# VH-VL binders against Eukaryotic translation initiation factor 3 subunit M (eif3m), part 24

Target 1, 160 residues: Eukaryotic translation initiation factor 3 subunit M (eif3m), of Schizosaccharomyces pombe (q09722r188to347)
Amino acid sequence: DDEQSFAFLLEAVKMDNSTADEAVRELVQRAVNSPKYFFFDDIVTLPPVQQLEQSTLQLLGILSGGMTDDYVSWVAENHAHCQHQKFDEDAIARKMKLLTIASLATQAPNNTLSYGDVAKSLKIDENEVELWIIDVIRAGLVEGRMSQLTKTLSIHRSSY
Below, E stands for the ipSAE of ESMFold2; O stands for the ipSAE of ESMFold2 at other seeds; V2 stands for 0.75 times the mean of E and O plus 0.25 times the DockQ between their complexes.

## First folded at step 11 (VH-VL)

Design x5 (framework fv_axatilimab; at its last look DockQ between E and O 0.99; V2 from the best seeds 0.77)
Fold by ESMFold2, look of step 11:
Structure x5 (fold): chain C 160 residues (1-160), chain A 119 residues (1-119), chain B 107 residues (1-107)
Amino acid sequence: as target 1 above (160 residues)
Amino acid sequence: EVTLKESGPALVKPTQTLTLTCTFSGFSLSDRGVAVGWIRQPPGKALEWLANIYWNDDKYYNPSLKNRLTISKDTSKNQVVLTMTNMDPVDTATYYCARLDLYGYFDYWGQGTMVTVSS
Amino acid sequence: DIQMTQSPSSLSASVGDRVTITCLASQSIYSYLAWYQQKPGKAPKLLIYAASSLQSGVPSRFSGSGSGTDYTLTISSLQPEDFATYYCQQSYSTPRTFGGGTKVEIK
């Protein structure tokens, strides 16, 4: 199935530095487009992946350690690259918002992340924040308790 | 209020290097997501994009000119600098700097500075 | 490079006329297109972004449409202040490229 074939591709590229260019490109395309794949350090460090175009390497670096502003700036200059590589810009934008919340949660002082800080970082209206927090929890990146009264997320666990 | 202003020499001799400075206010390149670009326009001709620089120091150049162009920023002075080497009379143009919005469109422009290349 | 062809290169129109300017891209640009207005001796002004979105502060008589390779700027009722040259510009692929311009003369 698609999940098993992705795992097979990832392991094949990990085992063999001479993996065919087409397989490496398919791995990257599936990873960046997947709504369920979040840990890009495993991919960006692979030697065959490091041979890809600089624009692709920039994107993988953003996915492994950047925030949504990094992606918004990158994609503004790379629409054609995304079309040629079959990168789904909207899927990646959504993924970056989730990863940004996860990064904020990991760094949050006193394990408390304000809705205002999330809204500013994601460049969204504060009234949309709770929906995004629900999504990041459902993705398994953060565990915590929301408070509408204090407009905060109290963080119990972050995996990112 | 967002403003940008270009400065530099009005006259340059062929083969010399042009250095232009864009000084801006109402925003900062320390703000995440901000970018500034350069565009030129020969008299009576169409606009030509030259280069962009982003808050995170990512840089993009027009490939036809990339061996002649260098763009840099000084965030503390609210300045972006464009350098173009080996000037030729065909490079005579008005040079504009402009801010890029978050979607990559030039939403605020400087007034432009005319640069003439002649002996 | 993506070439942007504007039509017409110039036109004359009367106040109140409906004016249509066409921009043709040499390949699909997926609505990553802007329209700018430039008056003589002035910097360009952004009118339309993302093919059809009106920039804040721009009069509603300006509108943009199109998809794929074909894009249109429309001025529904031409005003004296609309005397200018209009440029389309694609932001799909590096280098960003501009059309050759359409000069609108009021008469």
Scores: ipSAE 0.722, ipTM 0.884, lowest interface PAE 1.4, mean pLDDT 92
Fold by ESMFold2 at other seeds, look of step 11:
Structure x5 (fold): chain C 160 residues (1-160), chain A 119 residues (1-119), chain B 107 residues (1-107)
Amino acid sequence: as target 1 above (160 residues)
Amino acid sequence: EVTLKESGPALVKPTQTLTLTCTFSGFSLSDRGVAVGWIRQPPGKALEWLANIYWNDDKYYNPSLKNRLTISKDTSKNQVVLTMTNMDPVDTATYYCARLDLYGYFDYWGQGTMVTVSS
Amino acid sequence: DIQMTQSPSSLSASVGDRVTITCLASQSIYSYLAWYQQKPGKAPKLLIYAASSLQSGVPSRFSGSGSGTDYTLTISSLQPEDFATYYCQQSYSTPRTFGGGTKVEIK
């Protein structure tokens, strides 16, 4: 069971600040590559994680509080690091788009997020925005109602 | 239209510090994802990357020159500044600044400025 | 550091010829490779990025190919304005490094 295995690994690292480097690196690799893991504050704050390479710590910081543009800038300088650490650049890029929409949703004035603002932040065509909003809702990061007529998302709640 | 222009001294004496300024227009380092880098080319030789600076103030340096280089930006002036210490005649080159695209490739270049290091 | 070795260092060709320039990386660079054109007294101009993607405004006679350590720039039908030196550059690992250049001279 991959989800139970990940939860066990996370709990083991939380309980023991002296956890072996290999387990810590496996935790980070699985978290960044996972299409289902989004809450990186739980990982970035762990003392043994803070001992990892600076490039890895930068990525975790981006995943915990950054946006797509932060990742795009970082990865442009860190392709070799991703290869060495077995970080899936495309999986992380997708995760960052979902996290960016979630972050925009928590900051949206009057709980209304325009498709135009999403397209600008993700650097995508506006006609692609609804597909990404569907995905962020299905990931459980945002709850709300889309309006194609007004090109907006009315936000009920955001978990991010 | 995106343009970049290098400025600085044409002649520097050995051991002195070189300061180069890249002034650009058509984009801003307040724009998310934007970066500017420096590249040099000694006469008749290949290009050598020096440093990049990003909109969020992240900085990357060529490790062989790391102790000699400092890159900084002034977003309000649309400027990036490169400082290189302890100049030597081997550092004689044309120095270029260039914009990085979103994928890390240099898509717009300045005309370059020739810097000669001699006694 | 990743060394980029270009060949040939120079070549002469006639208008209309197909020319091929090769770039060998000292280790795999996973297509994080650009090609630049530099005319005398001018700054380099980006032609190809990501090994095979043509930069906007670049004529379709230019193409890039390759993988792993071996990369190629091809000019399918050489034109008079293609007289220049061509450089490859890897963006896979720090520091970014350039090949030694290939000077293309038109007969």
Scores: ipSAE 0.660, ipTM 0.862, lowest interface PAE 1.8, mean pLDDT 92
ESMFold2 (binder alone), look of step 11: mean pLDDT 93; pTM 0.936

Design x6 (from v3, 41 letters changed; framework fv_miptenalimab; at its last look DockQ between E and O 0.92; V2 from the best seeds 0.00; counts 0 for: loop humanness VH .275 < .308)
Fold by ESMFold2, look of step 11:
Structure x6 (fold): chain C 160 residues (1-160), chain A 118 residues (1-118), chain B 107 residues (1-107)
Amino acid sequence: as target 1 above (160 residues)
Amino acid sequence: QVTLVESGGGVVQPGRSLRLSCAFSGFSLSDRGVAVGWIRQAPGKGLEWVANIYWNDDKYYNPALKSRFTISRDNSKNTLYLQMNSLRAEDTAVYFCARLDLGYFDYWGQGTTVTVSS
Amino acid sequence: DIQMTQSPSFLSASVGDRVSITCKASQSIYSYVAWYQQKPGKAPKLLIYAASSLQSGVPDRFSGSGSGTDFTLTISSLQPEDFATYYCQQSYSTPRTFGQGTKLEIK
């Protein structure tokens, strides 16, 4: 069971700052590649994680509070690093789009996020926005109501 | 319409310094995700990457040149710079400014020539 | 540093010919390769990125293929304006490196 073993690994590293380097690297690899893990502040702040390569720490910082553009710039200089660490560039790109929407939702004035602002931030066609919003809601990062008439998301809650 | 225009080339003695400039139009260096850089070509030779800089001021250098060359920008002038110190004869080249997109140089200027000779 | 070796260094062909230029990387670079065309006295022009994607405004007689270590630029029907030097460039690992160039001359 990959979800149970990941949760166990995360809690083990949290409880023991002297955790073996292999376990810390496995935790990071699984977290960045997982379609279900989104809360990287819990990982980036762990003392054993802080000892990893600067390229890895930069990625974790982007996942913790960055936007899609930060990741796109970082990955363009880090393809070899991703291959060596077995980071799935496409899985992370998808995760960054979801995290970007969640960040926009948290900061949206009047709890209203326009489809236009999402499209600009993700650099996608506006007609693709609703599918991404559905995915961010299914991921549990945002609660809200879509309106195709006004092309907005009314935000009830953001968990990110 | 994207254009890049280099300037500041010339003839200099070995050991001296020179600063190249590149002015942009059709895009802003401060736009998120934008990167620009320098590539050089010695007479009759191939292309050599020099350095590039991102919108967030992250900088990357050819390791052979990083001790003597500094990339920088002025967003208020939408201009990229290359400071070249301790110039040597082997630095003689045409220096191109180019926009970097996903690791590839999609728009180039026409270059400015630097000649280092005594 | 990743070495990019182009073959051939010089190529002579007639208008209408199908022409291929090969680039070999010293290690796997997956698909992180671009091809540039440079005419005498001019700046390089991007033709192909990500091994096989055609840059906007480039004629569709140009195509790219390959993955791993071996990459090919193909011109399906050579035109007089294709007289130039062609360079490959890897963007897999820093520092970015270019091939030494292939000079294409029209017979």
Scores: ipSAE 0.673, ipTM 0.858, lowest interface PAE 1.4, mean pLDDT 92
Fold by ESMFold2 at other seeds, look of step 11:
Structure x6 (fold): chain C 160 residues (1-160), chain A 118 residues (1-118), chain B 107 residues (1-107)
Amino acid sequence: as target 1 above (160 residues)
Amino acid sequence: QVTLVESGGGVVQPGRSLRLSCAFSGFSLSDRGVAVGWIRQAPGKGLEWVANIYWNDDKYYNPALKSRFTISRDNSKNTLYLQMNSLRAEDTAVYFCARLDLGYFDYWGQGTTVTVSS
Amino acid sequence: DIQMTQSPSFLSASVGDRVSITCKASQSIYSYVAWYQQKPGKAPKLLIYAASSLQSGVPDRFSGSGSGTDFTLTISSLQPEDFATYYCQQSYSTPRTFGQGTKLEIK
């Protein structure tokens, strides 16, 4: 049960600041690689996590509050670090696109997010935007309605 | 058209400082994801990476130079700088500025020459 | 630091020849490699990135291949304007490092 073992590991690190380095590194690796974990404020602020390498802390900061361009810039300088830590660069890139849309949705004026703004932020063609919006809704980060007529997402709820 | 132009090279004595500039047009360092940097080439020698800076002010240095060289930028002037302190004879080189895209240097200036001689 | 070792250091060939220049990394760098061309008195020009992707505006007689530790730049039919020094560069690990260069002379 992969979700139960991750939840147990997260709670263990939260409860015990002296948690073994191997367990802390496993927590971080599983969190950044997981297609289902999105709330990195809970991880980046943990005292044992704060003792990790600066490159790892930078990534966790990007995951907790950054955008896709922050990750693309970081990973271009950190390919070796990702290989050493077993961070899946592509899985994180996909996660960053979802988190970017969720961040845009939370800040969208009048609860309306244009496809053009999404395309600009993700550096993708506008014709790809609806696929990503479907994925962010399936991830549970945003609830809303897509409109082809207006090329917008009307936001009902954002959990991020 | 992307253009990068270096300036500020010259002859200086060992132990002195020099600041190089690179003015660029056709792109903005404020644009998300954009990076620029410095590469140098000693006379008759190969290329050596010096430093680069990202749109978000993240900076990366060649560890051999980090204690003496500082990269910076002024986005309002669309200009990149390299402050070089405690210069040594081995710092004699042509210094190129270049745009960095996904870890690779896709546009280069023509370089400015720095000569460190007693 | 990752050392990039180019072979050969010097190469002499005729217009129309097919030539290859190799670059060996001191450890696996996957495909994080670029190739540059530098003519005398000029700045380098990017030819190939990500081991095998051709930069826009570069003639398709240039190609790159390889992964891991061994990489090759190939020019399928040399032209007079290809006289230059060629450098490989890794972007896998900081600091970025370049090969020592291969000087190509056209007979």
Scores: ipSAE 0.715, ipTM 0.885, lowest interface PAE 1.3, mean pLDDT 92
ESMFold2 (binder alone), look of step 11: mean pLDDT 93; pTM 0.951

## First folded at step 12 (VH-VL; framework fv_axatilimab)

Design ko (from v3 with heavy chain W55S, light chain Y32S Y92S R96S; at its last look DockQ between E and O 0.92; V2 from the best seeds 0.00; counts 0 for: pae O 2.9 > 2)
Fold by ESMFold2 at other seeds, look of step 12:
Structure ko (fold): chain C 160 residues (1-160), chain A 118 residues (1-118), chain B 107 residues (1-107)
Amino acid sequence: as target 1 above (160 residues)
Amino acid sequence: EVTLKESGPALVKPTQTLTLTCTFSGFSLSDRGVAVGWIRQPPGKALEWLANIYSNDDKYYNPSLKNRLTISKDTSKNQVVLTMTNMDPVDTATYYCARLDLGYFDYWGQGTMVTVSS
Amino acid sequence: DIQMTQSPSSLSASVGDRVTITCLASQSIYSSLAWYQQKPGKAPKLLIYAASSLQSGVPSRFSGSGSGTDYTLTISSLQPEDFATYYCQQSSSTPSTFGGGTKVEIK
């Protein structure tokens, strides 16, 4: 039900550049807060979305091509904006970690991503890396296998 | 409003090539994270994955059917086509196409029964 | 290839019973597991994705659990409309593979 209403809203805004401002804002709020939506270049490029507040556009830009550090810097100066727009800061933080790993996986040379590189990019201890990699695979963004012997992720494919 | 529908012959003779078309609506195969896949089910048996095609034209095939399968898409027509060569009576099954959304088949066609016999 | 071993192959239960179906993967699949319901003459329907996430429109009596190689589908109070065959599927590695199915018959 909520997934179908989101999908309907997204397609409506994609098809009609004159979509009402309230509907565009709801689309953005739902996409940003959703634990299941990851492809923000499809949203940020929409003409009605480009008319939103600069703080919102900055967040969408970070979600479409940034890394975890970009979000950490942005949210530190935008807590009030998130409260006003009803953006769930913790949900977005989690999403940014998943997107960062997916980006690293897509760019990984020889389809191999080290735990060390993940830890450095996410600013976490290496002993936490496997839990995040499991979450990225579970979300369907990455297919691959972990090796505890080599402390690497061998990537079979990435959707991001 | 996502729908998929399979079309193709109901009867195929051994050694012939099967061509199935999946026509879909309510989504685009140009969207990232979306693929269309084919799955078959022999009468009374389990589901077997055959092939996927992704929006970036990456293609994946079941290794047990290697060299028999070809998958292609026509994004402007919202169609995906599967061909399977050298059909045999063991290939008698219902063939489904389905939308793959981030690893999970969330919408399925109704299936088309293909019988392989003389 | 990751083999999915599904148990039991069939079961009979009464309306109101708690039903448990298991899938064992031949290697870790990182919770990249789906459960499908298939009624006779119909296409499969997605019930559970990501091992434990309920698909929209699916009754809350269905739940999924597990991690690593061991996964479970539970129907907390079986209803007459739950007569069907249930399949698990892993999506952590290509080729994507299905379990052999569990036929649930309502006594």
Scores: ipSAE 0.465, ipTM 0.832, lowest interface PAE 2.9, mean pLDDT 91
Fold by ESMFold2, look of step 12:
Structure ko (fold): chain C 160 residues (1-160), chain A 118 residues (1-118), chain B 107 residues (1-107)
Amino acid sequence: as target 1 above (160 residues)
Amino acid sequence: EVTLKESGPALVKPTQTLTLTCTFSGFSLSDRGVAVGWIRQPPGKALEWLANIYSNDDKYYNPSLKNRLTISKDTSKNQVVLTMTNMDPVDTATYYCARLDLGYFDYWGQGTMVTVSS
Amino acid sequence: DIQMTQSPSSLSASVGDRVTITCLASQSIYSSLAWYQQKPGKAPKLLIYAASSLQSGVPSRFSGSGSGTDYTLTISSLQPEDFATYYCQQSSSTPSTFGGGTKVEIK
């Protein structure tokens, strides 16, 4: 019921711009912490959400269109805000890595994404890249096939 | 509450074109990461994926069906339509539509049985 | 195309038994695997997604495991309502493909 509860809350805020401030904050907290929610442009554009604190709006903007580096810069100055809002910094960091790979996959020339480009964008060792690619495919954001011989991901489809 | 329902003919003659409509509620094909797919199941046999249509109008088809399939949507009506040409008795099956949420079919219609017979 | 091979094709079990069903993929599917339950005359129902994640409303006696090409559905203590046919499905690559099914019957 947590997934149904979140979906109900999202629809309630979409339907009624006067939803209580506590409900809007709960929606945002659940969305940023959820390992299964990825499409933040649907949340950022909601009028009640636009009334939240500037730091929260900056985070939602990064989640809707930014990259891992944007989050790293933001969180370095916003640890206290995350603690106050109960934003799970590690869950969000993981989400940003998945979204960054999905963005790279959508932009990849010839539908081929190198492990080197992933490692550079995520700021990780190249030997960690395959685990993250598995995670993005398991999350349903990317379809594709890895090659150890060429150290590339061949992209069949991206949902992002 | 997410629901899907298939509608179309129960009986089709060989060589005719089958048209099936999926009417759904509780979600929109404007939502990102969501698609509607069609799956069939011949009596007593395994499930076979047919086609998906995504919110951005991307369409994917089972290549074994040699371009016999066409899928389309009307987002304002919450409908998805599948057509399959040149029906044959081996196409006799229950046809399901289902919601695809990030790669997994989490809600299914009840299915509609289509018999192909002279 | 990725072929999904389920085993066994059928099994007989008693209430309370631990049941294990396997799917082998013809190539790595990166844990992009679902398990469905289907009762006669009914549509399939999603049990497990992403190889090991339990769908909302599904009893905790169901679990999924595996990686690479080898995946397993486990029912820890079989209940009367669990007698059904089970299917796996990969979604790592189009066309999405299903296993041949495993019929779980009452002994």
Scores: ipSAE 0.524, ipTM 0.849, lowest interface PAE 2.6, mean pLDDT 90
ESMFold2 (binder alone), look of step 12: mean pLDDT 92; pTM 0.939

Design y1 (from x3 with heavy chain G37S; at its last look DockQ between E and O 0.99; V2 from the best seeds 0.82)
Fold by ESMFold2, look of step 12:
Structure y1 (fold): chain C 160 residues (1-160), chain A 118 residues (1-118), chain B 107 residues (1-107)
Amino acid sequence: as target 1 above (160 residues)
Amino acid sequence: EVTLKESGPALVKPTQTLTLTCTFSGFSLSDRGVAVSWIRQPPGKALEWLANIYWNDDKYYNPSLKNRLTISKDTSKNQVVLTMTNMDPVDTATYYCARLDLGYFDYWGQGTMVTVSS
Amino acid sequence: DIQMTQSPSSLSASVGDRVTITCLASESIYSYLAWYQQKPGKAPKLLIYAASSLQSGVPSRFSGSGSGTDYTLTISSLQPEDFATYYCQQSYSIPRTFGGGTKVEIK
């Protein structure tokens, strides 16, 4: 089971600062590629992770607190690095869109996030926004209600 | 309309430091995702990428020149500055600044010719 | 560094001809490739990005193709205003590198 083996690997690296380089790289690769892992502060702070390449550390920093534009800028300079590390650029791009919506939701005034603001931040057509909102809710990052009449998301809870 | 313009000295002596300024309009480095680059072209030779600076102040340098290059920005003035130390006659080239979009140079300045001679 | 080899270095063609310019990368660049046009005394102008995507405002007679290490710029029907030097550029790996250029002369 891939979920259980990832959890085991994460716990092993957390408990042993001298963990083998191959295991640390496996952890990072699986975390960045996973459609289900979102909380990178737990990974970026690990001492053996801090010894990885600066390009990898930059990506982990973007995943822990950045926006889609940070990733798009980074990946434009790091295509070769992603190939070498087996980072799935498209999987990470999708994750960054979800994390960006979650960040916008946390900071939204009056717990209301407009579709227009989402479209601008993600650089997508407004007609795509509801599909992304459904995905961010399914990921468990945001709870809320969509309104087609007002083109807004009313936020009940944000976990990010 | 997007425009970029290079300014700086046309003649530099060997060992001196070159400072070039790119002044641009039609976009801002306060806009997310925007970057500005420097590229040079020696007479009759290939274009050579030098450096990029992004809106978030991330910087990338050509590794062969990284000890000699410094790139910086002044977002309020719409300017990017390139400094290149220890100039040599081999550095004689036209120097361009350009806007960078997804790794490609979509708008270029007119270029400025810099000659390095004793 | 990834070396970009263009061929031919120069060519002469008539208005209406189909012109093909080739760019060979020293390793796979996964379609992170652009083509630029530079006229005498002017800065380069972006024509094609991502190997095959046409830049806004560029005539449809320009097209790009290729994969792996081999990339091609095609001008389907050469026009008098297409007299220029053409450059390829890879954006897969730092440092970004350019080809040596192909000078196109109109007969």
Scores: ipSAE 0.754, ipTM 0.898, lowest interface PAE 1.1, mean pLDDT 92
Fold by ESMFold2 at other seeds, look of step 12:
Structure y1 (fold): chain C 160 residues (1-160), chain A 118 residues (1-118), chain B 107 residues (1-107)
Amino acid sequence: as target 1 above (160 residues)
Amino acid sequence: EVTLKESGPALVKPTQTLTLTCTFSGFSLSDRGVAVSWIRQPPGKALEWLANIYWNDDKYYNPSLKNRLTISKDTSKNQVVLTMTNMDPVDTATYYCARLDLGYFDYWGQGTMVTVSS
Amino acid sequence: DIQMTQSPSSLSASVGDRVTITCLASESIYSYLAWYQQKPGKAPKLLIYAASSLQSGVPSRFSGSGSGTDYTLTISSLQPEDFATYYCQQSYSIPRTFGGGTKVEIK
């Protein structure tokens, strides 16, 4: 029902450029806070969404093509904006880590992503990397094989 | 070892434009997440934040001064430049550049005193 | 703009005293607060960030606490090198704003 409600809201905003401001803001809030929504190009390009505050548009741009460092820098300047818009900073931080791994996977030379590169990009301890890779695979953003022996992810497919 | 140093004129006449340069070492604006800021302090008064610039060229200005300030960077020279137009005697202050980390200023230059008078 | 009011504006204390400085924000700042120490003719030095986190290299006699609008810097046992002016700074909302300062002087 929550999934159906979000899908209805997204379709309503897609089909009608005069969608009420409240509905557009609800769509964005639910999308950024959702642990299951990852493809923000579909949101950022909508005409009613383009009328929102510059800070919100910056966040959507980061979610559609940025990295964790882009978000960390943005949120440090936008704590008050997040409070006003009811954006869950921690939920978005988690989402950005997953999206960052997916971006690294798409660009990895020879379809091999080292745990070291992930740790550096996410600014985490290397021994935490495997859990994040499991999460990105479980989210359906990346398909591949982990090797603790070589500390790499061999990428079969990346959807991001 | 992180260091920052401000340079620019010590004396500026009213209505003139002030240009200050921050030269830093021990970090680079090519490093993701890095930012440099300008803060000023009038003699005997509290600190006032002026502007930030990030590695990705995102810029933030104090709204009360936004129309007078321009911040820019030259990553290859490890420099950040602040320009402030229409200077007035009330702008007399020590001007600092600082590294910004997660909203807090963790390394500061020694500051440069700018006096605005005829 | 969020106004940061420090109290007291100055105080006199002896070496070994416990010193408490208060910072009051004009609205909730959700612990996005720093404390700086500044000695005459010198740049500020970061002591505490995120209201209560001690910056690397800062002595453990410094601590920060508080929430909402009310924040406190505590020096548990004042040392000769601690005589300085202390500033709070909020990082919740643009523009970042500083308190007016608290000058800690020798008694």
Scores: ipSAE 0.764, ipTM 0.902, lowest interface PAE 1.0, mean pLDDT 92
ESMFold2 (binder alone), look of step 12: mean pLDDT 93; pTM 0.948

